VH-VL binders against UPF0659 protein YMR090W. Designs and how they scored, part 16

Target 1, 227 residues: UPF0659 protein YMR090W, of Saccharomyces cerevisiae (q04304)
Amino acid sequence: MSPMKVAVVGASGKVGRLLINQLKANDSFSTPLAIVRTQDQVNYFKNEVGVDASLTDIENASVSEITDAIKAYDAVVFSAGAGGKGMERIFTVDLDGCIKVVEACEKAGIKRFVVVSALKAEDRDFWYNIKGLREYYIAKRSADREVRNSNLDYTILQPGSLELNKGTGLLQPLDKLEEKASVNYSINREDVASFIVESLLHPNATVKKTISLVNGNEPMEKFIQSL
Short names: E, the ipSAE of ESMFold2; O, the ipSAE of OpenDDE; V2, 0.75 times the mean of E and O plus 0.25 times the DockQ between their complexes.

## First folded at step 12 (VH-VL; framework fv_flanvotumab)

Design h3 (at its last look DockQ between E and O 0.40; V2 from the best seeds 0.00; counts 0 for: pae E 6.5 > 2)
Fold by OpenDDE, look of step 12:
Structure h3 (fold): chain C 227 residues (1-227), chain A 123 residues (1-123), chain B 108 residues (1-108)
Amino acid sequence: as target 1 above (227 residues)
Amino acid sequence: QVQLVQSGSELKKPGASVKISCKASGYTFTSYAMNWVRQAPGQGLESMGWINTNTGNPTYAQGFTGRFVFSMDTSVSTAYLQISSLKAEDTAIYYCARDEGYYFDTSGPFDYWGQGTLVTVSS
Amino acid sequence: EIVLTQSPATLSLSPGERATLSCRASQSVSSYLAWYQQKPGQAPRLLIYDASNRATGIPARFSGSGSGTDFTLTISSLEPEDFAVYYCQQYSNWPPYTFGQGTKLEIK
C-alpha cells in the first residue's frame, strides 16, 4: 500500500507544525503538504522543515483555489483557526474556512478529512457561559455540523484546553470523561497531533466519529481500540 | 481598561518564602494565560513560565522548577508567584504578563504587564 | 532552546535619526517574534508582534521586519522618549519563550 499523502490546513499553527513533523517521520505517509497563509511560512516549511508548502490563505481563497492546492492528496487535516487575531476571523477561518475546505475536498474527490474542533462543541450548556469562548464555540459547533453533513470520511476531534507541553501519549477514556472535573479537560498539543496521525492510520475506528480528546492515563493505542 | 497590578516590594532573608500577587482587571481573567518574567538588577528579561488561567495548570521554564510555584484565584482574578527557600540570586523584579489564551492554537506576545515586584533577598 | 542575539549592545543616536536594531535567532522562529520597549523603572511595553505587526497605540515610526532567523526593529525618526532598552522575544517553540539580551538605545 502506497504511503498516504496528507495536506494540512493550518500547518503553521502549534498543532500543525507538530503534525507536519510527525507525518514526515512516519513511513506510512509521504511528504505532507503545509497549507499556509504567508510566503514567510512557505519559506519556513520548505527551507527549514523540508516539506512542501502551498501559499493558500483559506480566509481569502476560493473553493476552487483550495481545490487546486489539495487535489493531489489523499487526506486533508484542518487545524486552522483565528488564533485570537480578530473576532471576524472566527467566522472567516474557523467557520467558513473549514466549510470551504470541506467543499474543496468534495470537489477534488478527497474523502478522508480530519478536523480539530473543540471539546463538547455540541453541548451549548457546557460552553455558553465560558467568557471569551462563546463565538468560538458557535463557529466550531456550526463547522462540525457542516462536516457531519458532508459526504466525507470525516473525523471530528474535540480536544480540551490546549497546553504547550510535551506529549504524554495518554488519553482519558471516553466512557470515563465525565469522571474528570471540567477544569481538568486539557490536552497537550503534541498529543493532539499524535492522535491526528492515529486517526489517519486507523480509519475503521475513527471515520465518521466525533472524538473527545483529553489527557488521561490510557495509552493512545488502547484508546483507539476502544472506539 | 486592562490592568495588571502586582503586590509591593518584598525584603526577605535567605531561606524565607515570598508570595507575589498579580491582580487582573478590565478583562476576563480566565481567557488569557498569565506569564511570569524575572529581571535581575541590571540584567535582561527572563521567562519563568506561565499558568493556564482556566485549568490552573502551570508550566515552568528550565531553571524555575522546584522552588517556584504558580497559582491563581479566579474569584479575585489574581495570579500568584511563590518562591520558597529564597536565595540571594533571587533578588530581582518579577513581572506578570498576559498573553492570548490556550483556546487558540497560537501563542502570542505579552501585551499587558504588571508594574513589577521587587524582591530583595539579603542577610 | 532558541537563543536570541541582539545587536548592537548599545546604540548611540540623536533625536531625529533613524535607528535600526537587529535580533537573530539560533534557529528559525518563523514570524513568532515580538519587540518590547523598556524605560528605566518601568515594565516592558509591547511594540511589535508577529515580526511586523504594530501593537495598539504604538506610533507609526516603529516598524518590524524579518522572518526565520533575522529580524529588525526600525525607528524611522527618533523621539526623545524613544531612548530606552529594547528586547526581542520568540514564542515559536515550547516554553520558555526566550528574550534577547537587549539593545540599549541612548542619546549621543
Scores: ipSAE 0.035, ipTM 0.553, lowest interface PAE 6.1, mean pLDDT 91
Fold by ESMFold2, look of step 12:
Structure h3 (fold): chain C 227 residues (1-227), chain A 123 residues (1-123), chain B 108 residues (1-108)
Amino acid sequence: as target 1 above (227 residues)
Amino acid sequence: QVQLVQSGSELKKPGASVKISCKASGYTFTSYAMNWVRQAPGQGLESMGWINTNTGNPTYAQGFTGRFVFSMDTSVSTAYLQISSLKAEDTAIYYCARDEGYYFDTSGPFDYWGQGTLVTVSS
Amino acid sequence: EIVLTQSPATLSLSPGERATLSCRASQSVSSYLAWYQQKPGQAPRLLIYDASNRATGIPARFSGSGSGTDFTLTISSLEPEDFAVYYCQQYSNWPPYTFGQGTKLEIK
């Protein structure tokens, strides 16, 4: 089988950078595409990381421009976000940026799509009163609905709070999620990146799934076998 | 508007303790980690470690695992640094600094800093 | 731990000149590098994050570049208010993050 060609939207973020490095280091994948918004980022990924890069600012790009950037690829990962850059960008990047990439995948005939969303996005009672996160969750929930309504072979990943520590490779089993206190719903960014790689490698287990990602005590390999 | 306001300067004798406060406003305190940074006289910046404001769990840099304690009170959006058994070498300015958010993957590490708290330890 | 070495220790220039400050990491930090400005008696101020992105409110004359182990802060046309000490900081995979020792930029 041919190595999978992956395009990463949001490659400049910490999850995205970890993902690009992990894809490059895994011989099941061809050199990934870093989709970034500045020429300095293009130069970084091409010259220092040694991967392909496309200057495509997802906030301002048309669906046609995004389609042209990804059309040679087998799978697309969406991990872009506003990064605390203002309320407007939550809607133009986290929501509409995701929707435009879904539409571009449909136009390009790319079926495999993985998106980084947010834990319990469907549960309004969970996030509605969390100060500073209501608008973010509205965007993520709405984007997830658009992904589910698409014709794509999607995987929606819903990580908890993104932590600063080294990844452990250990997840909380889905049937044991409620055993964790909600203040401890967290996951290291490195483990999110690793699970994206594992999702791409196990489509039978992950396509058409919405998966809560919280660190716990179960190895990822066993976690995936239970999906 | 994001602000970190620290408690005032302290003049202490060797062997005493000090507790520095860092009160956050203009953002959700529990959504961003809080770092502590030391700057001794004539020296550069030295990371002391950080507190996870969502869980309350501290992490200390090497050399700061004994007499230094990070804590917080989320009800008043305040982080604390306590230094016990003060030594003359603890004379420094201590800064709190906000780290990147737990839900925002693209921000740099220390975007907002407190004004600093000078702790002077002298006989 | 990752050691950041800044050069030069002191840089003396006149207003209008181009300043180039260097930061070298002992191990690759990818692009997880920030630059701070600190004026006497003040807290550090974030200038550049992720090696090349200007922080909010930072003038266009400040730019950052580099990746891996070698990084540069450039001030394209020096203003008198740019007199300060500049620190680089790495925040690669895990806390605690480390700082360089600083470069003092003096107006000649």
Scores: ipSAE 0.025, ipTM 0.576, lowest interface PAE 6.5, mean pLDDT 88
ESMFold2 (binder alone), look of step 12: mean pLDDT 90; pTM 0.917

## First folded at step 14 (VH-VL; framework fv_flanvotumab)

Design i1 (from h2 with light chain N93D; at its last look DockQ between E and O 0.65; V2 from the best seeds 0.00; counts 0 for: pae E 5.1 > 2)
Fold by ESMFold2, look of step 14:
Structure i1 (fold): chain C 227 residues (1-227), chain A 123 residues (1-123), chain B 108 residues (1-108)
Amino acid sequence: as target 1 above (227 residues)
Amino acid sequence: QVQLVQSGSELKKPGASVKISCKASGYTFTSYAMNWVRQAPGQGLESMGWINTNTGNPTYAQGFTGRFVFSMDTSVSTAYLQISSLKAEDTAIYYCARDEGYYFDTSGPFDYWGQGTLVTVSS
Amino acid sequence: EIVLTQSPATLSLSPGERATLSCRASQSVDSYLAWYQQKPGQAPRLLIYDASDRATGIPARFSGSGSGTDFTLTISSLEPEDFAVYYCQQRSDWPPYTFGQGTKLEIK
């Protein structure tokens, strides 16, 4: 099977950088594309990491510019976000940035799309009164709806609280998700990146799915098999 | 308005203990990690580690295990640093600083700092 | 442990001049580098995060650049309030984070 060409929107984020490295190290994938917003980032990915990079600031780019950047690729991963650095960017990056990338995939004929969303985005009672997160969840829920309304072969990943510890490769089974309510809903960023890779490699299990990602005790391979 | 307000300065003898508080307001305390930073007189900044305010799990930098304990009380949005068996070299200003948000994929700069708590240990 | 080395240790300049402060990491920190300003008797203040992004409310005369191991903070035209100590901090994926030793920017 020919190696899959993946473009990563938000490659400079912590999940994105881990994902780029994992894609580069996996023979099932050809050299990934890092879509970044500064020339220093382009130089870093090309010269230090050794992957392709595109200077495409999704907040300000047109759909046509995004289409040109991704058109040679087989799959697109969207992991960009405002990072809590302004309400305006929640709308222009987390929401509209995602929508523009979906539209660019449709224009380019790219079907495979993976988006990093947020845990329990459909559950307004969960997030409605969390101070500082309501607007973020409105954007993520709205972006998820736009992704579902597309004709893309999408996977929506909904990780819990993102942590920096080394990944364990162990997930909480979906039917036991609420057992974590008394502890926390958290996941290491490295495990999110690994699950994106596994999602791309197992489309029959992950296409058209919305998947809650929380660390637990189940090996990732078994978790995917049960989807 | 995000604020971190620390407890007042302390003068201690070697062997004593101190517990510094850092009360957060203006944001959801459990959504951001809390860091502790030490600055000895005339010296630079030294990261001591952090507490995961969602889980209560502390992580200590090299050299800060044992006598240094991070804790918290989420009911009053307060993080604590306890230093036991104080030594003269513990004389420093201790800062709390808000770290990255757990719901965002960012590098998490220390965007808000407490005013600092001076601990003086002398005999 | 990732060691950050700042240079120069002290930089003596006048208002209106351009300041260039260097921070070098012992290992790659990608773009996960922050810059802080600290005035006497005050807590540090975030200036730059992710190597080049200005924090909220930071004047445009402050800019950051670099990636990997070599980073620069530039102040294009010094104002009187800019004379302070500046620290870089690496923010890589596995805390704890570490600081450089500081550069003191003082009036010539």
Scores: ipSAE 0.232, ipTM 0.681, lowest interface PAE 5.1, mean pLDDT 89
Fold by OpenDDE, look of step 14:
Structure i1 (fold): chain C 227 residues (1-227), chain A 123 residues (1-123), chain B 108 residues (1-108)
Amino acid sequence: as target 1 above (227 residues)
Amino acid sequence: QVQLVQSGSELKKPGASVKISCKASGYTFTSYAMNWVRQAPGQGLESMGWINTNTGNPTYAQGFTGRFVFSMDTSVSTAYLQISSLKAEDTAIYYCARDEGYYFDTSGPFDYWGQGTLVTVSS
Amino acid sequence: EIVLTQSPATLSLSPGERATLSCRASQSVDSYLAWYQQKPGQAPRLLIYDASDRATGIPARFSGSGSGTDFTLTISSLEPEDFAVYYCQQRSDWPPYTFGQGTKLEIK
């Protein structure tokens, strides 16, 4: 089989950067495309990381422009976010940015779409009263809904709080997620990136799925088998 | 408004321990990481590490392992820095500073700071 | 460990002049670079984050630029209250999130 061509929206994020490196190092994939919003970021990926990059600011780009950027690729990963930079960007990036990328995928005929969302986005009781995160979760919940309503072969990943530790390769089984205290709902960014790769490699297990990602004691391989 | 209020100045002898508090208000404490920064007299800023206020997991910078412990009490929205086996070189102002949050895949700045706590270690 | 080197160590200027401060990283930090201002006896204050984004309430005369290893903080026209120590900070990949050694902006 020919290597899969993957475009990564939000490549400049910490998860995105890790993902780009993992995709680059995996022979199952062609050189990935970093979709970034600034010329400096383009230069970074081209000159320092050694991957192609597209100057496509999803916050301001039209669906047509995004389509043109991704049309040559087999799959799209959406890992972009406002990053706590205000309500405006939550709307234009986390919400509408994701929606536009979904529309662009549909327009381009790209079926495979993996999006990084948030843990328990559908559970209002979980996040509604968390000051500072309500708007974020509203956006994520709404974006996830749009993804589910699309005609894409999507995977919605919903990670816990993101950590900057080395990847463990171990996840919490879904059927045992609630057995874990809420204080332990965390995952290393490297593990998120790793699971995105696994999601792309295992479509039979991950297509049309919403998957909570929290570090635990189960190897990813076994985790995927349980999906 | 967001505020970080730290405990008062400390005078300690070598070998003693100190625990500095940083009380947060104006936001959900468990939604934002808390960072600690050291500044020795007349010197620059040193990142000590941070604590995930949701999980309680600390991350220590190089040189700040062992004697330095980050902790928290969510019931009072307070982060703590404990330094054991104090040395003269620990004399510094210690700051707590809020991160933009660990739910986001960004590297947020320290957007709000405590007023600092002076720790003086002297025989 | 990523080392940030700021230059110059001291910058002497007059009000109304343009200030240019440099921060160089030992390795690429992408755009994960912030600038802080610290006045004597005060805690640092965030000025710029993500290399070029102004923090809330920061005057337009402050601007940041750069990516990778070379970054610049520019104050287009100095005000008396701008004379302070400025620090850059990287938050690229893994801890520690190191600071530069600082640039002292003093009045000429």
Scores: ipSAE 0.139, ipTM 0.698, lowest interface PAE 2.1, mean pLDDT 92
ESMFold2 (binder alone), look of step 14: mean pLDDT 89; pTM 0.920

Design i2 (from h2 with light chain S31D; at its last look DockQ between E and O 0.46; V2 from the best seeds 0.00; counts 0 for: pae E 6.6 > 2)
Fold by OpenDDE, look of step 14:
Structure i2 (fold): chain C 227 residues (1-227), chain A 123 residues (1-123), chain B 108 residues (1-108)
Amino acid sequence: as target 1 above (227 residues)
Amino acid sequence: QVQLVQSGSELKKPGASVKISCKASGYTFTSYAMNWVRQAPGQGLESMGWINTNTGNPTYAQGFTGRFVFSMDTSVSTAYLQISSLKAEDTAIYYCARDEGYYFDTSGPFDYWGQGTLVTVSS
Amino acid sequence: EIVLTQSPATLSLSPGERATLSCRASQSVDDYLAWYQQKPGQAPRLLIYDASDRATGIPARFSGSGSGTDFTLTISSLEPEDFAVYYCQQRSNWPPYTFGQGTKLEIK
């Protein structure tokens, strides 16, 4: 098979940066496209990372503009977000940004779509009373719903709290997720990136799935086989 | 509104210990990391490290290992900085500062700060 | 450890003038750079994050630019309340996060 061409929305995020590097280093993929919102970010990816970049601010770009940016690619990863830095951007990036990218994929005929959401986004009781996260989760839940209602071969990844540790390659089995205390619902960003790659490599196991991602003791390979 | 309120100024002898508190309000304490920053008199800001308020795991910057301990009490939404075996050079204002939410993939600026706690170490 | 070097150490300007502050990183930090303002006797205040995004409530006269190793904070037209010490901070992939040594913006 020819290497898969992947466009990464939110490439400038910590997960996105890790993902870009992993995709670049994997022969199953061609050089990925970093979709970024600023010229400085474009310059960074082109000049320092050595990957192509598109100046496409999904917050302000039309569906047509996004379509033009991604139409040459086989799969799209959405890892963008407001980062909790403002209510407005939660709506324009986490929610509508994702929706527009979904629409752009459909318009472009791109079927494979992987989105990074949030742990238990569908469980209101889990997040409704978390001060500072309610609006974020409302957006994520709604975005996930839109993704599920699309005609895309989607994978919704719902990671726990993001950590800045080295990747372990170990996940918590889904059937044992509730065995962990809520305080332990965490995952290293590098492992999130790794699983995005695995999701792309294993469509039979991950297409049209919503997958909770928390570090545990199960190797990713075994985790994927259990899906 | 988000607020970080720190404990009052401290005057200590060399060799003593001090424990500074940082009480958070206006948000869910366990959903955002808490950082500690030192500022010696007339000097710049020094990142001491941070505590993961979800897992309780501390991360210490270079130069702030050993005598410095980050801890927390989630029941009262409070982060603590303990400094043992105090030295004169520990005289400084210590700040707590909120970082990124754990579910966000962000660069995590310090968006809210405590008012600072002056620790004076003098014989 | 990533070292941030700010320049100049001191900047003397008058109200209404344009201020340009520099922050250079010893290695690339992408756009994971923030700027803070600190006035005497006060805690630092976030101005800019992600190199170019203004924090909530920050006037439009403040702007940030740059990526990789070279960053700039610009105040288009100085107000009297803008005279303070400014710090840059990097938030790259791994701790510890570090601050620049600061630039003192003083009134001429």
Scores: ipSAE 0.487, ipTM 0.820, lowest interface PAE 1.1, mean pLDDT 94
Fold by ESMFold2, look of step 14:
Structure i2 (fold): chain C 227 residues (1-227), chain A 123 residues (1-123), chain B 108 residues (1-108)
Amino acid sequence: as target 1 above (227 residues)
Amino acid sequence: QVQLVQSGSELKKPGASVKISCKASGYTFTSYAMNWVRQAPGQGLESMGWINTNTGNPTYAQGFTGRFVFSMDTSVSTAYLQISSLKAEDTAIYYCARDEGYYFDTSGPFDYWGQGTLVTVSS
Amino acid sequence: EIVLTQSPATLSLSPGERATLSCRASQSVDDYLAWYQQKPGQAPRLLIYDASDRATGIPARFSGSGSGTDFTLTISSLEPEDFAVYYCQQRSNWPPYTFGQGTKLEIK
C-alpha cells in the first residue's frame, strides 16, 4: 500500500519535532507536513530537516485555512499547545485550535486523527487542585470530548508528565496504571512520538481509543495488543 | 511573573558543608525541572545536572556525583543544592535555572535563572 | 559528550557595528541550541532558543541561525548595553547540557 501522508499540527514542539523525524525515517510514511506558526519554523523544517512545511498559525487560522493546508493528507496529528505562553492561549490553541483542526479534517474528508492530550483528563478529582494546571486540564478535557463526538477515526493519547530523555519503548500496562501513583506518572517525549507512529500503523487497535501513556516495563508492541 | 530567589552568599572553610536554596514563585514548581549551574571565578558556565521536581529524582552531570546533592521541598516550592567536604575549587557562583515544563511540550531552554549564590571556600 | 566551541574568544567592536558570534558543536545537535547573554554581576539571560527563535522581550537586533554543528548569533547594530559575554548551549544530549566557553563582546 502507498506510504501514509501525515500532517503534524504543532510540529515545532518537542514531541512534534521527534515525530517529524520518526515519520521521515519510516518507509511506511511519505514525507510529513510540518504545520507551524512562524516563517522561521517553516525555513527550519524545509531547509534543515528536509520536510514539507505550512505556515498556518492554528490560533488565528480559520477552519477553511486549516482545511486547505491539510487536504492532501491521509492523517492529522495534533500536538500543539500553549506551553507556558499564557493562559489565553490555552483556550485559543489547546481547546479551540484542536476543535478547528477536527472540523477541518471533517471538511477535508480526512478520517484519521491523533491528538496528544493529558493524563486523566476525565478525572476532575485528579487535576482540579493541581496548582497551575486546572485551566489546562479544563481545555484538554473539553477538546477530548469534541474529538470523541466527531466522525473521525480518532486516537486520544493522554501522556503523563513529559520528560526529555531517550525513549525506552516501554509502557505501563493500563490495568496497572495506578501502581505509578506512588512515584508520579511520567513518560519520555520520544516514547510519545513513537507511540503516535505505532498508533498510525495499527488503526485496528487504536481507533476510537483514549490511551493513558506512562513509561513502565511493557514493550510498546505488546501494550498495543492489549487495547 | 516567574521568579527564582536564591539564598545569600556563603563564606566557608575547607571541609565544611553548604546548602543553597532556590525558591520559586509565579509558576507551578513541580511542572518544570530545576537545573544547577556552576560558574567559577573568571570561568564559563558549567551544568551540574537537575532535579525532576515532579518525582524528586536527581540527575548529576559527570564530576558531580559525589559531594553534590540536589533535593527539594515542594510544600515551599524550593530546590536545594548541598555541597559537602568543600574544597577551594568549589569557590564559585551557583545558579538555579528553570528548564522545561512536564505538561507544556513547547517549553524551551533555561528560560529563568536565580540571581546566583556566591560560595567562597578559603582557609 | 558534545563539545561546543565558541569563536572568537574576544570580539572588540564599536556601538553601531554588526557582531557575528560563532558556536560549533562536535556533533549534530539539530536545532537544539540556545544563546545566553551575561553581564558582569548578573545571571545569564536567555536570548535565542531552538537556534533561531527569540525569547520573549529580546530586541529584534538579535538573531540566531544555523543547524547541525554550525551556529551563529548576530547582533545587527550594537547598542551600549550589548557588550557582555555570550554563551551557546545545546540540549540534544542529556545530560549534560553543554555550554560553550563564551565569547566576550567588548567595546573597541
Scores: ipSAE 0.059, ipTM 0.595, lowest interface PAE 6.6, mean pLDDT 88
ESMFold2 (binder alone), look of step 14: mean pLDDT 90; pTM 0.931

